# Designs tried in a protein design chat: VHH binders against Hydroxyproline O-galactosyltransferase GALT6 (GALT6). Part 4

Target 1, 215 residues: Hydroxyproline O-galactosyltransferase GALT6 (GALT6), of Arabidopsis thaliana (Mouse-ear cress) (q9lv16r187to401)
Amino acid sequence: NIMELPCGLTLGSHITVVGKPRAAHSEKDPKISMLKEGDEAVKVSQFKLELQGLKAVEGEEPPRILHLNPRLKGDWSGKPVIEQNTCYRMQWGSAQRCEGWRSRDDEETVDGQVKCEKWARDDSITSKEEESSKAASWWLSRLIGRSKKVTVEWPFPFTVDKLFVLTLSAGLEGYHVSVDGKHVTSFPYRTGFTLEDATGLTINGDIDVHSVFAG
Below, E stands for the ipSAE of ESMFold2; O stands for the ipSAE of OpenDDE; V2 stands for 0.75 times the mean of E and O plus 0.25 times the DockQ between their complexes.

## First folded at step 1 (VHH)

Design g24 (framework vhh_rezetamig_d1; at its last look DockQ between E and O 0.01; V2 from the best seeds 0.00; counts 0 for: pae E 12.0 > 2, grease 27.5 > 24.2, placed apart)
Fold by OpenDDE, look of step 2:
Structure g24 (fold): chain B 215 residues (1-215), chain A 123 residues (1-123)
Amino acid sequence: as target 1 above (215 residues)
Amino acid sequence: QLQLQESGPGLVKPSETLSLTCTVSGGSISSGDYYWGWIRQPPGKGLEWIGHIYYSGDTYYNPSLENRVTISVDTSKNQFSLKLSSVTAADTAVYYCAREYDFWSDTYYFDYRGQGTLVTVSS
């Protein structure tokens, strides 16, 4: 699935993708996870949205100006993640991973937006001690009559067999990704690439693409 | 995909009982370690936690509302309900049913919620 963007992107450009993640499938040679001992395959559900430089040197793979990789299942962490990166001449940069935690306050923002928004995680308490401590704190709070803060958190923005609307926008400092109207992640521009170089859009993986619009 | 939907009357008279039902689909109330809660947002105010219920029937209510609140669960119907008695204008709010996770935290966290339903208390 390739969409040509002959003029590239510019400030304010946006790409909207309507799609539906597919169910996880078995992979015997996983690329984003490790097989556990005794396992023959891992279940994987992921897709990739990439901005590519199609006007690159003949014979070379086009650079991946933006690699956006939502992983619903199959990441080595065992949790849903959104990974972003760039690739030039088969050399990957440092990946930005959104794992469900909001970016730290000390991290640089992109056009005033955080790099990663928080989503609800189904985290198991790793230690009995931590659980007991939390429980104690909870009971203490209850005993002293303190009202707990109420926070509604959004789940991971992608669900198998659920339609989503992803909007990728080009800001001043980087790319911004929103899903279903909610900001999810921002990725700062990396040196060596320009918006005008993004002359191709590819969407691959475990996704049914319903529509793509670039404006 | 888990979905929650509130249902009930949008208008309640003062001193009457507000009754809402949350229908859960795409997952079982009896599955997992979650509480099923009710929260509300009065106009111009923040979210307020009303209470929650476990699938076993274990309940906990906001102390400020405890005397007026009853939450029940029907696992056979995959529903849980809210009753708030002796309502006043102060109970006018958008009411949400939600799934609560990490109930040991100092914060109430909800990962799924309904669209909300406005309940107006008026004569």
Scores: ipSAE 0.050, ipTM 0.546, lowest interface PAE 1.7, mean pLDDT 88
Fold by ESMFold2, look of step 2:
Structure g24 (fold): chain B 215 residues (1-215), chain A 123 residues (1-123)
Amino acid sequence: as target 1 above (215 residues)
Amino acid sequence: QLQLQESGPGLVKPSETLSLTCTVSGGSISSGDYYWGWIRQPPGKGLEWIGHIYYSGDTYYNPSLENRVTISVDTSKNQFSLKLSSVTAADTAVYYCAREYDFWSDTYYFDYRGQGTLVTVSS
């Protein structure tokens, strides 16, 4: 449930989570209510990891200093995404969505890391062309030979029913998230929070948590 | 009472840019709990989310449209706008602007929307 972090975090702190995402489940309550054409089930697999303050003012929920939300299935884009945000005094900030494209070069980095790393994507709108491209690529690779440069594409970091090791570390400029030893996202600190304010950790959703280690 | 109203041309030629503005009245676009979004429905088909904007100017687009979409906000006029470039007949749809609410990032609700405006792409 809630893991207490009595002194919060400091520069260089890390949290390690070992977990397994659950298979998608059917939801009867669609996310876009004005689109309902009747009772339609939607398949959803997602979870959230939140750093929280435990010293909320009366009548307000604890601040969500970091809201990390991997969406394996059920996102409106039809693709797996990782969304990150903050919520202070019941007000959400601007969401950071990582959709499988590496962050642009003209964006600021976080401790020298990009905000979003690239991973292999399957755009549902291009599914017809993707199928044709796979077949054509197979033939072209045999006829023309392999491209000189290699494209390194890592899969989406989370796979249902597969154990993962997630590390969350506190850097100088923001949080860094690695999965199975590979950097995935970085999230810059937002104004209004300090690392020592992060005194609670919660993990909820379509996930079986095996262990959590703070160090 | 909060109201959203779409405005813009109802007819656009192929290859040109579709441009719509949403005017918000009875509330402020600058409140921090909401995103301001564009949605469309082609005749006889389901709704398609186009994208949304936060009052700070941060935007998020449907990846299938992102190369052609620009959403902007003018907080001083309490308005936000949509530009969709290089339109074809497939872009003919009823376009809606809407206020989006999300208490938990996996739950999006449109608690207010405009009446919608039909935009036809034809020569």
Scores: ipSAE 0.000, ipTM 0.188, lowest interface PAE 12.0, mean pLDDT 75
Fold by ESMFold2-Fast, scan of step 1:
Structure g24 (fold): chain B 215 residues (1-215), chain A 123 residues (1-123)
Amino acid sequence: as target 1 above (215 residues)
Amino acid sequence: QLQLQESGPGLVKPSETLSLTCTVSGGSISSGDYYWGWIRQPPGKGLEWIGHIYYSGDTYYNPSLENRVTISVDTSKNQFSLKLSSVTAADTAVYYCAREYDFWSDTYYFDYRGQGTLVTVSS
């Protein structure tokens, strides 16, 4: 399942996904099928939303400009997680993780608090400058601006068999993910994984996709 | 920077054992929560996961290969190795060694890998 983005993405564009996470199941992938909880296979419920670039060589997996991977059940930490990363020619970058706290141990229900990183431009410095300032550092400060990282805590936004509306937005300094109108996480742009190279979107895994649209 | 390098014979006779070693440099096999594994790509086909090992010696193998596969680790040499017994022409492939940061996923999260080595099985 792939949605084409023939001109790539631009600043300010967004993609909306409406879907339902599926209940946890026993995974048959050779690697996961070996994970055990006592004498039984571990059950998983995970899905992936990926922005893809063009393949360098046929037979290779396409570059993942953005890999967004909500894990309702089956993360190695035992907690709900949203993982984000990039991948080029079989090599993944450093994973950015939003990790949740479990409110329940129910197999069919995932709920909890997620600690995520939010990156926003800090423009408070410009309001401190005097109108008549002529210092050499003044114009440099105006050119570069400032950014800050803030940790934001939210309830884990996905629940088995509950419809959600996810919006992926292309901001100035990174992607922003909102679920049901609330900001959940941000992922800074990485060198070599440019927004304009994101020519495809795929959604796979434990999800029933109802609709996908760009705006 | 971490680097992985495969080594071993590029030609193996049918019914014999294929043996490869991966040398890790720029980092320690025994540091962090990583699995060290082998994957292969037969000519014209997709990737196939073979197995991986934790530095403690705990191993996990692809069920389709597990009766023929042995992966071992030598922390003193900072190496891990693959032995695949009873090879046939179907085992001809490019073999990669890789470090995996998350094995609880159907996605193979390799953050480092070797360049790959071609192993041909022929009589």
Scores: ipSAE 0.543, ipTM 0.800, lowest interface PAE 2.1, mean pLDDT 79
ESMFold2 (binder alone), look of step 2: mean pLDDT 83; pTM 0.847

Design g25 (framework vhh_rezetamig_d1)
Fold by ESMFold2-Fast, scan of step 1:
Structure g25 (fold): chain B 215 residues (1-215), chain A 122 residues (1-122)
Amino acid sequence: as target 1 above (215 residues)
Amino acid sequence: QLQLQESGPGLVKPSETLSLTCTVSGGSISSSDYYWGWIRQPPGKGLEWIGHIYHSGSTYYNPSLENRVTISVDTSKNQFSLKLSSVTAADTAVYYCARHEDWGYLEYMDVRGQGTLVTVSS
């Protein structure tokens, strides 16, 4: 699945994808899966949504301005994750990863996870209200005797065989991804790409694409 | 130019521990942007991801190997190392160290060492 965006994207542009993730399959491609000499297969369910630019040279892959890669099963961490990255002239940039179900008090965080959570929190339009809410929450936990540890739930938004509506929007500082009306992740704009460079959208992998709209 | 170079014994006896070191030159291992890992290719077979490490020491291992694998990093020497215990003939392979973002797509591996053949034999 490919959609052309001849004039690229502008601030406030949005793309809506309606689809359904497929069940995990046995992956044998050594570039995608890891296998032992004993032929133990890896079960994988993942798809990717990519904003692409124009090819610089024939025979090369187009630049991937945004590589958005939900992994329902088969990620090396053993957890469902959404990975985001860029690829320019066959060189991948630094991946940013968002993992489902993490504790607010987790100290072991990878750079990608920290960036994903910080980006989402920094985009909050109610930062002052959030501080007031945190103070109220702290007081309530103290009063009721609840654990002082706060768990931040980031539920992985995709489920096998469940229809979803994903919206990708172009904001001031980056791309924002919502699923079923809830903000899931953001990806800051990277040096060397402008919104107008995003002339194509490609969707591939373990997914049944029902419809794609641009607006 | 970033270069990675494997070093360690080319012959390991069965039941012993395989130890390899990767020396990174032309760039810093302390970058928060990358993971540093090990992959191997047994004769006549495809690539198998072993594991990788972040500069902080956080490790991620192939579940099939996790009970035998330890990866460590020494940022002062700009090196990272692999220990694989209880080796058998099935561990005979060319071992590569690599810089990468993700094991799931080997195309994320943007730099790889030249590889070192490790034979497990008496």
Scores: ipSAE 0.012, ipTM 0.249, lowest interface PAE 8.1, mean pLDDT 73

Design g26 (framework vhh_rezetamig_d1; at its last look DockQ between E and O 0.03; V2 from the best seeds 0.00; counts 0 for: pae O 6.1 > 2, placed apart)
Fold by ESMFold2-Fast, scan of step 1:
Structure g26 (fold): chain B 215 residues (1-215), chain A 123 residues (1-123)
Amino acid sequence: as target 1 above (215 residues)
Amino acid sequence: QLQLQESGPGLVKPSETLSLTCTVSGGSISSGGYYWGWIRQPPGKGLEWIGHIDYSGSTYYNPSLENRVTISVDTSKNQFSLKLSSVTAADTAVYYCARGRYDSWGEPLFDYRGQGTLVTVSS
């Protein structure tokens, strides 16, 4: 699926995608899965939405200004993930990953990685790290009264066979992605590409695309 | 840090075999999840993927070059090499060695690249 954006995007522009993720398929491509035995296959469900620019050189693929890749199943981490990146002249930039649950590995293994924005709402969820606060401070806090408001860990917004509405918007500092009216992730603008450069949109993978709108 | 360095003759005669070696430092060619390959850029043209070899020894080649290309690895020297047979003037290009990591799409894309070496095919 290809949508042309003749003048590119401008500040405040948005693209809306209505679609439904497909159930996992059996993937046997050795370039995708590194651990296969005989007829064994890895179950994968993923799709990608890519903003592409104009080709600078004939014979090359267009630059991928934004590669937005939800992985419902099959990521190496075993978790649902949204991976974001840029690809220019056959070379990937630094990946930014949003995982369904907080991951310690993301701090050590990938330099410059931006973590997913957390959902902020009133909840009774508490982490082990929050529980390890000073005992004396905890008792004092309870005596003076304290809000039970807690930031929820990032939830993965897509479900197999569930219709979604994804909005990709062009903000001041980067692209913003919301699903069903709730903010999910952001991707800062990268050097070398302007909003006006985003002249195409492609959608591929384990997805049934119902509608795509630009505004 | 990872460094990739191309080496080999800068001049090759038509009909002969172009041979290049990539020396890897700061990382191991035997690392799982990675592949090692070659791309080139002829003067005035775009980048062209030649092929790559993965950590298990599986090779993948550009169909337009497939019958002339061999990529091999020497794990004891932490090197991989390119042989391109029956060269012509059209094979004149800057040749880059590169590392890619397996992504979820199986595309021949890379995350590190050498500085490149010019190979001219001329008598």
Scores: ipSAE 0.701, ipTM 0.874, lowest interface PAE 0.8, mean pLDDT 80
Fold by OpenDDE, look of step 2:
Structure g26 (fold): chain B 215 residues (1-215), chain A 123 residues (1-123)
Amino acid sequence: as target 1 above (215 residues)
Amino acid sequence: QLQLQESGPGLVKPSETLSLTCTVSGGSISSGGYYWGWIRQPPGKGLEWIGHIDYSGSTYYNPSLENRVTISVDTSKNQFSLKLSSVTAADTAVYYCARGRYDSWGEPLFDYRGQGTLVTVSS
């Protein structure tokens, strides 16, 4: 599914996608993970949103000005991840991976926003228990009149069979992605690409797309 | 950091064989999960995939060039090579060597590429 953006994007442009991730399916030849010994297949649930330059040279693949790839299941890390990248003339750039950790304070921000926000990782069952204990402690503290700020950990922004609203915005320094009104990741513009060159939008993978709006 | 560098003659006569070598540094050509390939760009035209060789030694060639193309690997030198026989003026192009991998969708793409070398076919 290709949506044409004949005028490309400009500063302040936004794309809103309403969609639902599909259940994981078995892949016998996984490309994003390795088969474990004894396994015949890996479960994969992922989708991609791409801004493409459709005014490409004849015979060349359109450049992927932005490749956004949420992987709910199937990443080599075994954890949910959001990967972003660019591809020009059949060559990938350096991938930016959000793995549930907040970007470091010393890392470069994009329009004042971090490249990656934190989400709860399933490994932190201990952290949920800790969060429940923190929540309990917070309630206790609230009862005792001590206002301790309970930091609520947000889950991975995508869930199978759950409707989401993704907003992609073009800022001064890069793209910003929000899901259900919450900032998730920012991706700095890479050299060689312009917003005006983004003349196509594609969404593919394990996703049911309900609606797309570009403004 | 992985680096690829093309080397070979910049001029080849018609009907002769074009030979190029790619020298890989900063990584082993024997690393699993990658393929090593060649692409070219004729003047005023788009990029064309020539072919690649995977870690197992299996070769894949563009059908349009298949009868004329040979790609091989020399692990001892950490190099791989391209031979294109019976060249014509149509084979004039900038040639790039590249390392490829499959993306999350099974599409073959390159993640590293050389700077390219111009090869001109002229009498």
Scores: ipSAE 0.042, ipTM 0.459, lowest interface PAE 3.0, mean pLDDT 87
Fold by ESMFold2, look of step 4:
Formats: structure tokens, sequence, C-alpha cells
Structure g26 (fold): chain B 215 residues (1-215), chain A 123 residues (1-123)
């Protein structure tokens, strides 16, 4: 474990992680995203932050109460995603996948927050606008940099080799994840666990962890 | 021994729906911790993931095929199926059914595959 949480979490607890994602590595391990003939490798960059409990059956791995998995490269969709899930008795639940678009208005919220935010690494736009073709191209080039004249893709919250500050908060209805002060995703509590059950924190993958603080 | 056997027509006309069934023997399709999926290999190309379904009924599809693919399970017959609508010659391939597990990252990992069945799309 990176960190023991002796009494688990309580309402209002938060964990702050300062880390830096590593560059993609070549991966040949058989995974669905790497179903290829021959020697071709797939470039993968991902990390996971997990809250673990003690309710595992003796001889099984501890439950993963929260599995938070940013996938910068190598996801089977071909896009960067943030996947969240729970694993109990070695069985994963249904994944919550955030793919860069905000959750729909008719979806349930978690403590009044959407489950998935759109990607917004640089928030220099605060209002909705419908723009003409040429004006939109000019504004997009200005807003997202001079090397991208026509791009409608918003940046992923994590950048290789750039320090980030991730805050995981325990709310009334679920966990809330912010990166660099901006809400990114919320994950509702799943049946069978209390906050006190989350007694371990691990962080693994393509990440250099600089600091972890609990409050 | 777990065995997976593909069945269905080997020849499908353009614009029709390709339908395949995978019969599972030596194991239960309802077992927790497994998912069931389809992959294909077009002539002269590498393997392509089509999609999969887990025991809870959640489905995951290759984005390039997502609007044309349906995967379903019939637990009473211990079978799962693929439907691919609006086929063209580009859908000619060897189709395999497969079982997988999620790894420690929650990522799919196929560990068993059927023998495969050639499906040709032509008139």
Amino acid sequence: as target 1 above (215 residues)
Amino acid sequence: QLQLQESGPGLVKPSETLSLTCTVSGGSISSGGYYWGWIRQPPGKGLEWIGHIDYSGSTYYNPSLENRVTISVDTSKNQFSLKLSSVTAADTAVYYCARGRYDSWGEPLFDYRGQGTLVTVSS
C-alpha cells in the first residue's frame, strides 16, 4: 500500500495526490486493446488509484472499493478515458467510463455533481457559443494553441510529465475527484461498503507519486 | 475442458444481418468474473475486437462497429450471439467467439477462443 487509513474514511475526508504521469511504454501483454498478430506492441500509459478494504474472503485479494483508472493511452476505445469501478470477491462491477463529454442532464448525480465532466484542462471559456465556420476555426486556434487550427477535442485532465494535484473527497452520496481544482468525475457508493471499510490506498502504474496527504 | 463453438451461415448477402451463435461447453456462461466476446480477422489483416458482454448484461463494443453490433446471451442454452447489421464485403472475415477475464486493472483479457468460422459477404 502507499498509505494506510487506520480508521478508514469518514464523511468530508479527502485524499490529495501530487503526481506526474509517465510517458507511454510499449506493451505486449495480451489484453483486448492489444489483440494483434505478430510482434506489434501497443503504447500504454495508465495509472490507478485504489481504495481497498478488509472484507475480502480469507485467501482472496482485498476488495477494491474504488478503482480510479485514468487511461492516457491504450484504452480499447482508442481515446483517453477515466474508468471507475469496484471489485469484490475478484469480480468487477459495471465500469463508469468518462470519455470527455459531460454526463447527460437526465442522468443521476452524485451530491449534485455530474458523474463525468467534459475535459477542460484550460478553462478560458465560460459560456456556450454557436459559432460560424471561419470564426470558430480562428477562435479554436487561439484558445487551444497556435499548432491546432481546427480542433474540436478538449484536452485530457492529465498530461505526461506534468505535475497534477488530484483530490478525492468523500461526500454523502459518493466520491468526488478533482484535478488541479476542477471537478472531473464523481462515483456513487456501491452496496456493501462503508467509508470506514476503506482502510488502504494504493497508487500504481505509469505515474511518479510525489506526495499523498489525507485530511 | 472449456470449449467454444461458433455456428451460423458462412455466406451472407450484402446489406443483410450477419448472425452467429457461440455454444459454450465445459463451463457456465453465468459464472461471475467472466465476459464473452467476439473477434474477427479479415483476410490478410490482424485480429479486430468486435465487442463483449459481461454476466450483468453490460455490453462494450468497438467504436468503429458500435452502431451495427449487438451481442446477447441466452443463459438457458449456455450460448451467446453476435448480430452485425448492414454488412458489406469489408465484413468478410474469420469470426471467433471468446471468453475473457478482467485483469487486475479491470481490463479485458481473452483466455479462450473458438476455432473460428469463415463468413463471406457476397451475392
Scores: ipSAE 0.335, ipTM 0.629, lowest interface PAE 2.3, mean pLDDT 79
ESMFold2, look of step 2: ipSAE 0.025; ipTM 0.395
ESMFold2 (binder alone), look of step 2: mean pLDDT 83; pTM 0.842
ESMFold2 (binder alone), look of step 4: mean pLDDT 83; pTM 0.840
OpenDDE, look of step 4: ipSAE 0.027; ipTM 0.248

Design g27 (framework vhh_rezetamig_d1)
Fold by ESMFold2-Fast, scan of step 1:
Structure g27 (fold): chain B 215 residues (1-215), chain A 122 residues (1-122)
Amino acid sequence: as target 1 above (215 residues)
Amino acid sequence: QLQLQESGPGLVKPSETLSLTCTVSGDSISSSSYYWGWIRQPPGKGLEWIGHIYYSGSTYYNPSLENRVTISVDTSKNQFSLKLSSVTAADTAVYYCATYEWDDSGYAFDIRGQGTLVTVSS
């Protein structure tokens, strides 16, 4: 389920996805199955919405300008999670995770909450000469006082077998995701790609997609 | 090239806090490419994930251990640490520090230390 976006996206562009999350399936991936005990398989319900960019070389994987991955059940943390990231030439960037309060939030999403954390770029904090290793704690206390970490809390917006309307919009400083008319999360634009580079949209996983619109 | 090495006491008394440190070599712990985690294997049982930390300080814990676990990072020493409070004989296990590569299928542990046996006994 790929949708082409000729000429990419522009400021104010939006994509609307109407769908229903599917019930959890038994996961056979050995990576995820590390959480299982005895003979019971891990139950997973997740889907992925990705904006794809142009390939630099034919035959390689297209860059993922935005990877948006709601996990209703089966995340290794045991909580409902929304994970966001980028991927260029099979190199994943800094992941942003929103985690639910309770492991059963997929059944009671109205009462659940998701914590989303964002960090400002920290190259100047960690990329120092060997001499700064002893001074780092004093320097870091000043930087922590400036609080580069932003935390927000929202209800987890997805429920198995419940129809949802997800809108992804291109704002001034990043992508904004709303579900059923309520803002859920934002993802800042990252260096190296313009909105015009977002030439494809894919949706995969435990989801029944009813319709997709671009505008 | 990237290597992880566990260190800490091999014997812990019941009700005390188990404390382990992982030393990272071959790359900076401050690299945004990695999550740094702990997994364990009790004798005769499968692997159990304990938790992960990102260099920024964001932590993710196994819900069954969440009230007893603290994972922290020390970027100046290129180390991260596990504290598990109120231990019992059920916490006897080989403990591994690990880094996992995030992927579309969820997560995976690709690099682990050699493991350190921790026995909870008087």
Scores: ipSAE 0.005, ipTM 0.316, lowest interface PAE 10.6, mean pLDDT 72

Design g28 (framework vhh_rezetamig_d1)
Fold by ESMFold2-Fast, scan of step 1:
Structure g28 (fold): chain B 215 residues (1-215), chain A 123 residues (1-123)
Amino acid sequence: as target 1 above (215 residues)
Amino acid sequence: QLQLQESGPGLVKPSETLSLTCTVSGGSISDSSYYWGWIRQPPGKGLEWIGHIYDSGSTYYNPSLENRVTISVDTSKNQFSLKLSSVTAADTAVYYCARVPDYWEGTYDFDYRGQGTLVTVSS
């Protein structure tokens, strides 16, 4: 599924995806042999939502301003994961991961907690250590609003064959992802990727997409 | 053309730190969009992912090992290394270094790995 965003995104923009994850399938080209002996097919269930920009050159892959990739089964860690990253001209940036901890490997149902990073606005007085930051950094923080990265634990928000409502919102410091009205994770804006550059949204993988809309 | 080669001691005493280095040839760690990692296989058991690192130094570790594992990269030597502290007999395994080629498509696999090095934890 593709949704065009002809004017890009602005602060406060929301994209809502209603969908249902599919049960794990036997991977047609099993490349997870590192977790299992031989070249045997492995069970995988994952999907991705990507904000895409315009290609600079015909024949290139579109830049991925945000790659959001829930993995219910098949991650190399053996746990449910939500991974976020950027990709420009086949160069992946440093991944941000929500790692599953209390997963139950014997069931197809994801049953665990994930540890995610969230950017929270800091409206309190800062520590003395933060006061020692450079003047330019202080003024930028004052102008656009400063936030601190915090770590939160949530139940893994996706379940096979269960309908979900995912909202991706554009905040002051980054993207925020909520599922069924509950905040799950945040992804800070990265150098070279702006909201206005996000001209499309694609959804692929082990998912039945019911609807997608922007607001 | 791209080759990865493990190096380090084949015998480590219990409670000590296991230290291994992976030398990459035929390609550059610093020019890649790939992750570089470590996996191991204890005798008679399946493969276990240990962790991986990006050229920037960002690391991702197996939660069962994260309290004991450190992976670092030295882009000037085109090497990355593993340190596993407080080893026990359960850490006896063949250790492999590997490259993760593509995030979405290759996230759960490694397109290149070394030959492996056997590490025995014993006196």
Scores: ipSAE 0.014, ipTM 0.273, lowest interface PAE 8.1, mean pLDDT 72

Design g29 (framework vhh_rezetamig_d1)
Fold by ESMFold2-Fast, scan of step 1:
Structure g29 (fold): chain B 215 residues (1-215), chain A 121 residues (1-121)
Amino acid sequence: as target 1 above (215 residues)
Amino acid sequence: QLQLQESGPGLVKPSETLSLTCTVSGGSISSYDYYWGWIRQPPGKGLEWIGHIYYTGSTYYNPSLENRVTISVDTSKNQFSLKLSSVTAADTAVYYCAKEDFGYWSEFDPRGQGTLVTVSS
């Protein structure tokens, strides 16, 4: 299902999603089942919330300006994860990951803490060196600040069969995601996408969506 | 456009190390957009994920194989490689290299044509 945002988003805009994650199902898709050792089916519980733009060419997939993908169960790491990314013309950008950890192995509910992986831009190495660079791949590596990786700890906000209120807000430097009134993660604005480009919202996966509000 | 090609010996003796290389053409391996992975298919069985690597060298392996697997990347050659130690007949499979995006909703495409590796004395 899609919610239209005819004029896109503006600074201070927010979208509220009220929903409930579903219990893990047995995944039979060969691409996902290959993540499991032996002949057992992979149990997965995941959903995605995506801000999308208009397609530039008819027949092209719409750009995914923000892809927000909570994975309660079934990630290749074996941990609960929130993954954020951008996808344009079938090209995924650099993923931001928030990985949970568990002290219990067989629980179907996720109440653990998460460590958010974040790549910080190093302005001191990009300003002068970028201006002198002749290689796009070189300065791109500098821009994402691979050597300045930071982690932030959060409680994993989603639990199977527990109602949640998620708020996505458009801040000065990026999108902010809160769940049940608590800040969970942020996604910096990326080159090539303005807030006005975000003309749709889609929600799919292992989730019962109760309501969606824009304001 | 983007193409992947496996290369390496098709026969490996038991207890030795299986070594394969994947050459990427039509695009750069030094992309922050993707993981680069290895997948195998034993005869008559389903696909088994081996592991993947990010262009910066970060690796993640299938837990059942992690004590035997090493994946490495050489950005200057636009290649990534698999080493699987202490092989047995159970490691006989068609081995594929693949481009992986970061989401479950993604495809493991493009992938190479595959290369058969037989473990036999």
Scores: ipSAE 0.012, ipTM 0.201, lowest interface PAE 9.0, mean pLDDT 73

